# VHH binders against ATP synthase subunit gamma, mitochondrial (ATPC), part 36

Target 1, 283 residues: ATP synthase subunit gamma, mitochondrial (ATPC), of Arabidopsis thaliana (Mouse-ear cress) (q96250)
Amino acid sequence: ISTQVVRNRMKSVKNIQKITKAMKMVAASKLRAVQGRAENSRGLWQPFTALLGDNPSIDVKKSVVVTLSSDKGLCGGINSTVVKVSRALYKLNAGPEKEVQFVIVGEKAKAIMFRDSKNDIVLSVTELNKNPLNYAQVSVLADDILKNVEFDALRIVYNKFHSVVAFLPTVSTVLSPEIIEKESEIGGKLGELDSYEIEGGETKGEILQNLAEFQFSCVMFNAVLENACSEMGARMSAMDSSSRNAGEMLDRLTLTYNRTRQASITTELIEIISGASALEAAK
Below, E stands for the ipSAE of ESMFold2; O stands for the ipSAE of OpenDDE; V2 stands for 0.75 times the mean of E and O plus 0.25 times the DockQ between their complexes.

## First folded at step 16 (VHH; framework vhh_8dlx_2)

Design q6 (from z8 with S65G; at its last look DockQ between E and O 0.94; V2 from the best seeds 0.77)
Fold by OpenDDE, look of step 16:
Structure q6 (fold): chain B 283 residues (1-283), chain A 123 residues (1-123)
Amino acid sequence: as target 1 above (283 residues)
Amino acid sequence: EVQLVESGGGVVQPGRSLRLSCAASGFTFDDYTMHWVRQAPGKGLEWIGNIYRSGSTFYNPSLKGLVTISRDDSTNTLYLQMNSLRAEDTAIYYCARFPKYYSWSNRETFDYWGKGTLVTVSS
């Protein structure tokens, strides 16, 4: 192996190390930007849970799984995880009289699921996080989903952010007004809702509709932010690992380079000595 | 080529009913949720409602009870039944298709529109 070949490889590895380090820093910056927002959003959906209860295992005829993924790669296994969970939900909720459809957010989940679940995908949205997302934008997304998918239950699958190294795949469930009404035994304060006089001429159904829609938007907003945090965290970890690996490789290559160089020098010396000796002998 | 063609518009008196049709071609009609949208003079677009693949419908709460959307997949036709028409219902009515796949950056509410049909409610 020539010293030049080793040198070129070293250069390549060094570049990888630099790029991954830079990417880590960018991810870190983005994480800081979104983390505060995610934290502030965590209380947004809680009132709904308190009111309606949490029924992730509810048996319904029409389930829509909303899979939240990243648009960009290099973020470890967070996307495969949400896809795995989404597929599991499909298996759990599909049957002869049960329908499961997918709404996919993000390019990565789309790419994965499109291969084997194309017929079950009813909506796909990509490039959601190209710009910082706000509630208004997510609300529009939620509206798009609601206007284009029929559901008894929406099951939002996302990675809840805990730390840079810890993510929790999470499923949040939003029920249709019809199901909410039927599930009066779900608990919470829904029964209490009936005890209140509805002012303004709104029907109970209308109230439930508005509530469900708002719930979905709130849950989606939190989920999107959590997922964004998780993405950045995962990317940081992945880039850090890559940078370290590149560093180790550089160390190894450096040793190889030194050995190769020494061998070359030795060879050259031997050649010189041999040449000199030959000349002397020829005299 | 995807094509949507609305028909059935015209001048009607208040209190009357009108049924609009939208003929769809160039795509698998039964694979899509279809929508009705209207635009009154000088106003923005207003979403009326949709019909899912299953035939279930979802309406703008402001128009609930006043409109009925239906579809005939055998003829690739979308319908909008309007009852008890008011002057405020004067608008161009559009049928529209929502995309299954779209980029948020290039987000359009609907990917295909008809040319619209004018409904004028006047005494």
Scores: ipSAE 0.704, ipTM 0.872, lowest interface PAE 0.6, mean pLDDT 91
Fold by ESMFold2, look of step 16:
Structure q6 (fold): chain B 283 residues (1-283), chain A 123 residues (1-123)
Amino acid sequence: as target 1 above (283 residues)
Amino acid sequence: EVQLVESGGGVVQPGRSLRLSCAASGFTFDDYTMHWVRQAPGKGLEWIGNIYRSGSTFYNPSLKGLVTISRDDSTNTLYLQMNSLRAEDTAIYYCARFPKYYSWSNRETFDYWGKGTLVTVSS
């Protein structure tokens, strides 16, 4: 192995180390920009949850699974995890006179699920995170879903951010106004909604529609922010691991380079000495 | 390939009813949510409502009770029934298709539009 071949490999590994360190720093910056907003958005719907409940197991005829994934890879198991949970929800909620459909956000889940679930995908959106996220952007996406996908229950699958080394696969359920009204009529957990006095010129049905739309936009905003945080945290961890591995490889190559260079010099000296010895004997 | 062709527009007196049609071709019509949108002279686009694959509808609250959207999947035709027409209903009426797959960075709400049909409400 020539010293130039080892040197060229060292340069390649150094470049990989530089790139992964840069990617780690970019992911850390993006995480700081989003993390506070994700945490603050967790409380947007909390007071209403005590009234409506959080029943992800409610039995409905039409379930729509909203799968949140990233557009870019190199973020550990973020995307495979939400696909796995989405497929489990499909199996759990499918049955006679029941249907399950998918809404996919992000290129990575789309790529995985197009291979075997394409006919069940009613909507796929990519590049949501190309620009910084804000509520207005996510509310437009929520409106796209509401105006184009019919559902009894939306089951939003995402990775809730816990830390740069931990994320929690999470399912948030949002019910259609029809289902909310039906549950209110039978006096379930929504019976307390009837105890509130509704003021204004709107019917109960119109109020429930407006509340469901607001709930969905808030839940989607939190879910998208949480998933963005988890993606950046997982990318930081992956890039850190890659940088350390590159550093270890560079250390080994440095030793190989030094040994190869030393062996080449030693061999040249032995050949010179051996040749001089042969000439000396011939004299 | 994808075509949406509206028809049924014209000059109509206030208080009358009118039914618009949208003939769809070049795609699997029954697999899409379809929409009606209008644009009054000198004004922006106004969404009228949709019809889901199932036939269920959702309307602009400001037009509730004034319009009805229906579809016939066997003829690939979308309909808009308008009642009690007013002068402010004068507009170009478009049918539009929402895409199943799109990129947010180049989002236009609808991927295909008809050329529109003009409805003029005047006496």
Scores: ipSAE 0.716, ipTM 0.887, lowest interface PAE 0.8, mean pLDDT 84
ESMFold2 (binder alone), look of step 16: mean pLDDT 83; pTM 0.828

Design q7 (from z8 with T109E; at its last look DockQ between E and O 0.02; V2 from the best seeds 0.00; counts 0 for: pae O 2.2 > 2, placed apart)
Fold by ESMFold2, look of step 16:
Structure q7 (fold): chain B 283 residues (1-283), chain A 123 residues (1-123)
Amino acid sequence: as target 1 above (283 residues)
Amino acid sequence: EVQLVESGGGVVQPGRSLRLSCAASGFTFDDYTMHWVRQAPGKGLEWIGNIYRSGSTFYNPSLKSLVTISRDDSTNTLYLQMNSLRAEDTAIYYCARFPKYYSWSNREEFDYWGKGTLVTVSS
């Protein structure tokens, strides 16, 4: 193999190393921008869960799985993981008098699930993360889902951010106002308010609707932020690994280059000495 | 070629009822959530409510007791029943379709609108 071929390969690998280091730094910057907000948002809906109850295993007729994924790749297995969990939820909740539908956020889960689940996808949204996330934007997305997708239970599937090297596949469940009302009638924390609100009728229904909508907006906001953190963390890890692999390859190529160069110099010196010896012998 | 055509608007007296229609064509009507929206003169859009594929409805809370939305999937027609009309109900009434797939960066909320039908509530 020639010295020039090795040197050209070294230049290509060095360029890849520079690019992947830059991509890592961008992902790290984006992660720092949202990580604190994701952590702070984890408790937003806890008081509402205490008030409204949370029964994720409740047997309902219409389940909607909201699958959160990224729009860009190079983030490890975070997208395939949420698809696998979403398919498991489909199987768990499907039945003769039961219906399961998908809402997909993000291009990557859309691409995977369109191949075999398209008929069950009632809504797909891409490019949510093009701009910095805020509660107002996510609450508009939540309203789009609430006003256009029927459900008894929403199952939000995302990767909860634990650390740059660890993500936890997570399912958060939000119940419809109708299901919340039935749970409170059977038994629950709303019993005394239900009695008073039953005399008002219309007021109870609107109160439960508003609480359920706010709960969903808060859960969605946390889930979107968590998944964005997990995406950036996974991308950092992938880019760091690629940069380290490129560095190791450069080290190996440098050794090969030096050996090839040394061998070529030695061969040229032998030819010069051999030619000089032949000329001297020919005198 | 998606089309939505509202009809049934006109001048009505306060306290009366009115039923609006929206004829849909060019798409599979029973696959979509449909909406009614109104715009009073010189004002912004006000969402009235929706009807899901199943026929269940969800209304703007401020209008819930005044309106009823229904659909007939066999004739591809959406309806809005309004009762006890008042002068503040004077507006152009639109039907609208929500898309199944959209990009957040290009979000328009509804991908197709009707031309509107004017309702004037006047003595």
Scores: ipSAE 0.685, ipTM 0.853, lowest interface PAE 0.8, mean pLDDT 84
Fold by OpenDDE, look of step 16:
Structure q7 (fold): chain B 283 residues (1-283), chain A 123 residues (1-123)
Amino acid sequence: as target 1 above (283 residues)
Amino acid sequence: EVQLVESGGGVVQPGRSLRLSCAASGFTFDDYTMHWVRQAPGKGLEWIGNIYRSGSTFYNPSLKSLVTISRDDSTNTLYLQMNSLRAEDTAIYYCARFPKYYSWSNREEFDYWGKGTLVTVSS
């Protein structure tokens, strides 16, 4: 192997290392930004969850699984994880008298799930993460979803951010007003709703519908933010790993280079010495 | 242009009451559900409650303070009455608009927030 070949490879690896380091830093910056937002969003959905409950194990006829994934790759296995969980939910909730539909958010989950679950996908939305998503945007998404699905339970699958190295696949459940009402018998969460005076033109059903929709939007907003955090964290980890690997490779190549160089020098010296010796012998 | 302007904030002593106002303009106020949200320093957003077009109200069950939300559609004003204020109630208070019931077709109308008014509860 020529020294030049090794040198060229070193350059390539070094470039990879630099790029991945840079990408790590960008992801880190983005993570900081979105993490704050995720934290700030908790107070929006938590009251509704407290009021209406989160019962992921509820047995219903119509389930809609909302799978939240990234649009971009290089973020480890977070997308495969949400897909896996989504598929598991499908198996758990599908049956002769039970319907499960998928709503896919993000290109990566779409790419995976369209291969084997195309017929069960009602809606797919991609390219959401071009800019940091705000509540309004996510609410529009939520509205679109609600317009296109009928559900007893919405099951939002996303990666909850724990740390840069830890993500928790999470399912949040939003129930339809009808299901909420059914579940709200003595001791149910809806009992708290009955404490409120309903006056005027809205019916209880309409109010519950509104609450459910608002809950869904808030849950979606938080979920999207959590997922974004997870994405950035995963990307950081991936890039960090890549950079380290590149570094190790570079070290190995450096050794190889040095050995090759030394060998070349030695060869040259031997040739010179041999030539000189030959000349002397010819005299 | 849709505009929400909160007012009535200030420094109050614990145990006192405070009434916040939110002046709405640029839209048909009586068609919308209105919300109050607050953010304490260093804390996240916290939903306080809402009031529907009918006047029906819902509140965060985790709230410890007594709050009452009301609205005056004739003046396009949303109110938040807070009683027995505590230090924990120190926050920026926001009014927010929620879309019409089942009418979220206009993306521009989905979410509007005021700039907020600061309430400081301190002795």
Scores: ipSAE 0.079, ipTM 0.536, lowest interface PAE 2.2, mean pLDDT 86
ESMFold2 (binder alone), look of step 16: mean pLDDT 83; pTM 0.827

## First folded at step 17 (VHH; framework vhh_8dlx_2)

Design r1 (from w3 with S56D; at its last look DockQ between E and O 0.85; V2 from the best seeds 0.59)
Fold by ESMFold2, look of step 17:
Structure r1 (fold): chain B 283 residues (1-283), chain A 123 residues (1-123)
Amino acid sequence: as target 1 above (283 residues)
Amino acid sequence: EVQLVESGGGVVQPGRSLRLSCAASGFTFDDYTMHWVRQAPGKGLEWIGNIYRSGDTFYNPSLKSLVTISRDDSTNTLYLQMNSLRAEDTAIYYCARFPKYYSWSGRETFDYWGKGTLVTVSS
């Protein structure tokens, strides 16, 4: 191994270190830009909890798992985590009289799940984050999903943001109007609709449909923003780890370089000493 | 081999109705959103409307009162019902399939088209 080969490797590692530090800073900037929006979106659907009820473990015949992932990698375990949760939901909800389908958002979960789950994937949408997202764009996507699936329960799988070093795999459930109506007859919460004056002559079924659609769009908007925050946090952590690993590799290469260089110098000194001794013997 | 075959075109008088069919084969018809598009002589393509897997429809606002899109998943057939036809409705009518795996970047393209069926509305 020559000292030039070691030096060239050291230069490559230094460049990698500089690049990963820059990528960390870009991810940090993007995280700050979206974090407030994600926090503000958490309250969009909360007022409907008392009206619609919350029964995420309900046993239903048709489950649709909406898997949210990133389009770009280098974000740690963000994408593998949502795939694992989505597969677990498949196992829990599949059965002889039960159907599970997937809707995939993001290139990374698509790439993983197309290998073994393609027959169960009814929709796949990529490049959602190509431009900054707003509620209007996500509501159009939510409507597209609703019009392309038949479901009793939608299970939205995403990574809820906690901090730059932590995210929480999360499942949010939206029930179909039919399931909500059946549960309300038993539980009574939506029976209060009979006591309210219905504007515009809408039926109870139409009201429940509109509420479920609004709930899904709000949950999707929050989930997309949360997952974007978690992606940027995980990317920061991955880039920080890569920068530290590059630094440690550089330290080891420096030791190798010094050892290789010292061996070369020693060889040169032996040759000089040997030549001087031969000249001295000739006198 | 994905195929879309339109039929039911022809010459009709103004004010009359016409129903177009699109026979689909070579794919699971139930899985896809389907569209109707037309092209009048010397003009560009005009989107008529679509029908989702759910059966929900969405129409070009300028045509909404004149058209109805339906589907029969048991026969893999897409329909376009047109009422109160006018001379400006003379066009080649195409059915088209929208992909179920697509990009949100605003590049919405149909992946398969029929060959079209000509409708001529003439006095």
Scores: ipSAE 0.477, ipTM 0.742, lowest interface PAE 1.7, mean pLDDT 83
Fold by OpenDDE, look of step 17:
Structure r1 (fold): chain B 283 residues (1-283), chain A 123 residues (1-123)
Amino acid sequence: as target 1 above (283 residues)
Amino acid sequence: EVQLVESGGGVVQPGRSLRLSCAASGFTFDDYTMHWVRQAPGKGLEWIGNIYRSGDTFYNPSLKSLVTISRDDSTNTLYLQMNSLRAEDTAIYYCARFPKYYSWSGRETFDYWGKGTLVTVSS
């Protein structure tokens, strides 16, 4: 291997290291921007869980899995994880008299899911992450979803942010008003709903409808923000790893370069000496 | 092949009502949100409203005329009922399909359009 080839490779690897380092910093900045919002949004869905409980294992006929993913890559395995969980939910909730449909958010999940689940996808929305989404925008998205799908249960799959190095695939379940009503009759946490007094002229059904819609919007908003944090965290980690790897590669290449250089120098010296000796022998 | 064919247009007097139809073929109609759009002479496209898969409707709040959008999934037909028509309602009316797969930034893009039907409101 020529010294020039090694040098060129070193240059290439050094560029990669610089780029990944820069990308890490960008991701870090974006994470800081979205993390506070994500944390604040956690209080939005919590009251619903307190009121309605968490019912991930509820048996219903119509399930809609909302898969939240990123639009951009280079964020580790967060998208594949979400897809994996979504597929698992499909298997768990599919049956002869059960229907499971997918709503896909983000380009990466779309790209994966379209390969094998195209017929089960009822809605796909991409390019959500060009700008940080606010509640109003997510609310519109939620409304679009609700108006375009029939569901007994919405199952939102997203990556909950824990830290830069840790995310937790999470499923949040939102039940239809009809299911809430049915389950409330059976008892449990939902049965406690009957203990609340309804103020105003609204019917129980109307209240449940409004509650479900509002819950979904809040859950979606939080999920989108959590996912964004997870994406940025994952990207940071990925870029950091890449940068480190590049550094290690550079070290190795440096050694190789030095060895190659030394060998070249030695060869040149030998040639010079040999030539000189030949000249002396010829005199 | 996806096809949308509008019908029911024509010349009507002010104050009258008109019902437009859009016949859809070549796709699963009940899976799509459908829209009505119109274009008045010399003006740009104006969104009228839409009907979702659920049957819910949403209308342009700027519309002065009373409009009702409905759908019959059994016949793959979209309807636009217009009441109390005015001269300013003169336009080519289009039905359009909203895609199942769309970009959030491009939410106003339709993947298929009809050829349109002309509605002329004149005394």
Scores: ipSAE 0.519, ipTM 0.804, lowest interface PAE 0.9, mean pLDDT 91
ESMFold2 (binder alone), look of step 17: mean pLDDT 83; pTM 0.828

Design r2 (from x1 with L63V S65G; at its last look DockQ between E and O 0.02; V2 from the best seeds 0.00; counts 0 for: placed apart)
Fold by ESMFold2, look of step 17:
Structure r2 (fold): chain B 283 residues (1-283), chain A 123 residues (1-123)
Amino acid sequence: as target 1 above (283 residues)
Amino acid sequence: EVQLVESGGGVVQPGRSLRLSCAASGFTFDDYTMHWVRQAPGKGLEWIGNIYKSGSTFYNPSVKGLVTISRDDSTNTLYLQMNSLRAEDTAIYYCARFPKYYSWSGRETFDYWGKGTLVTVSS
């Protein structure tokens, strides 16, 4: 009703617009800093696929779903999407003689899944992104998983970065050294590895263990970087939408201000006329 | 209160065997992966191996074939069997617990440690 009230709200909305614009710019800067590294990391596992093969649909008894999420919100649907995919993988791989467990990375997926899936969560890590992401940190996380979580297959769920308006829910599968050896011998892809045994003192099992560990660290590094990019891109989009909504609200408040100002002037004129008429008639 | 108490250390001759125990209390023992770690005099920590809650084990290649880790969930006890002991096996041996839920920013790798038991291989 008061023009002062409308002006105060206009100031508040303009401050919100400034804040969300700043948050968009910070997210854009963070995205630019990490995007090239994420794109470059996409090729780290290619030589392992050629040597070890892949079978993402392989039927194993012990599946572990590694759900990658963010620690901070305001990033669109990236966290709900990875939870949905992780639950779908649970349904696909669970059975009477099959076990499915979760490893949760990130506060947002932890918060969602602790409500109804806590008994299936074998490991949960938060605040990975509090320090700059690098291969060394992610390789330590990969080692934590390998040494503390028993699995036949790890199914890593993350959002692959496509653009600030698009991310692609993605599942990458990494097999245990035991499953890799069995699958490789069945598939006939172990021949090059036999030359390593002839030339060095390492056994086939030791070589496969080292390769599987390196594969997992590379896949995890790419997945963590991709998900960080998708988080920043989604946050840019969310902040842009919030800034645009604030701008629309400011436009409506400007119209309200002008209407309220005109109504206040009109009311003052009516009061003057009414007072003058009352004075002439009786008062 | 979470407690891990190692025992079974002492002076032993080269070539002999020794079994260490770790008594666990104050937590649900069968829900955790447990580890053995050692530290030789004047040296850093060396990870020996683990045992998953299923009973499966994973060992440091440096001790493969020389040690066996086992657990008894009914008595909340973790074991380390060491065979063919050598002078370089002289160390303080610790049992350790890996946390199920943790924050990366403040991690110390293992959240609870025993006080250790000294094994001296000498004659």
Scores: ipSAE 0.639, ipTM 0.839, lowest interface PAE 1.0, mean pLDDT 83
Fold by OpenDDE, look of step 17:
Structure r2 (fold): chain B 283 residues (1-283), chain A 123 residues (1-123)
Amino acid sequence: as target 1 above (283 residues)
Amino acid sequence: EVQLVESGGGVVQPGRSLRLSCAASGFTFDDYTMHWVRQAPGKGLEWIGNIYKSGSTFYNPSVKGLVTISRDDSTNTLYLQMNSLRAEDTAIYYCARFPKYYSWSGRETFDYWGKGTLVTVSS
C-alpha cells in the first residue's frame, strides 16, 4: 500500500469525523431547544391520565394507533422501534370483530408501514419536523386526526425521551367518551369521575368529549416533543459514535501511514545505497 | 383583541387562602372552557383544572379539594380559589381558554394564554 493511498484515506476519514462532529453539535443544539419544551409539557397531559387513567390493555372494538416518527433519518432505531410497537399493538387489538387503523406521523414510519400495512393506514402526515411544532400546530394535527378516524381508543406510540442515549417506546391511550362513560359505570379509577358534578346544560357525554379532545391534544403535543427529543438524542448518539469510530480509524491509519512511510524511506535509502555502491563498483 | 389578564397574586403565608382572577375580554367568554395552569420555578407547566360553559369543573388530582374554579360570565371573569396554600404552590398562575365545543377547524388548544400572576407562598 502506497503512502499516498493511506494519506487519501486518512483525509476521507478525517472529513467524516468532522462532518459527524458537526452534525452532533447541530443535533445537540436542537435537543436543547426542544427538551425544555418537552419537559414543560408533561404537566399538561399527566393530570388527565391521573383523572382518566391509562388503560393500554382496554378491550375495545375500534383502535386507532397513532405512530409518531421522524421525517429524517440518521437517528438510529427510534423509528423502527415505534413501528415495531405499532405493529404489535395491531396484533394485540385486531380480531374478527375488532378493527385497528393506523395514523402515521412522519416520513420514516410512513415509508416502512406503507410497504405492508397500506390498507390499514387511514391518515399519514409528513413534513412536520421542519420546525419544532408548537401547541397550535399539534392541535391542528390532533383535530385532523379526530376528523378522519372513529375510535374507541387512540393509542399514541412515541419515543419518550430519557437521555441522549436512552429513549423509551411509549404508548399513551386516549379513550373515547363512550368508552369512558362505559368504564366509569363499571367503577375503578374512571368511576371517580362520577364524583364530579355536572352542572348546567351540558351532558356528561359532552363534557367527556371535551376532556377526551383536550387530553388527546395534550398527549399528542407531549408525544411530538418527546419524539423530537428522542430523535435528536439518537442522532447525537449516532453521530458521536460515528465520530469516535472515525477517530479510531484515523489512529489506525496513522500507524499504517507511519509504517508505510518508514518502509518507503528504508526502501529508498536502500536503493540509494545500492545505487551508490554500484557506481563505486563501476569506477 | 382577545385578552386574558390574571390578577390576585402575591406573597402569602402557608395555610392561607388566595383568590386569583382572570379578566377576559375580546371574545365571547361564555362560549369557552377556561383553564388554570401554573408553572413553579424551575418546573414545567401543570394543569390545575378547568371550568366548562355550564360551570362543571375538573381538577388535577394533585390539587383536588384545595382549589375551586368558578366563573362569572356576566363580568367575563374566571376565578381560582386556593386554600391551605403550601410552599409547593409557589408558581406563576395562568388562565387559558379552550376552543369552542365540537369545533374541529384548525383550532388551537389553549389558543389564548394570559401573562400570569405570581403566587409566592413563604413563611
Scores: ipSAE 0.531, ipTM 0.794, lowest interface PAE 0.9, mean pLDDT 89
ESMFold2 (binder alone), look of step 17: mean pLDDT 82; pTM 0.821

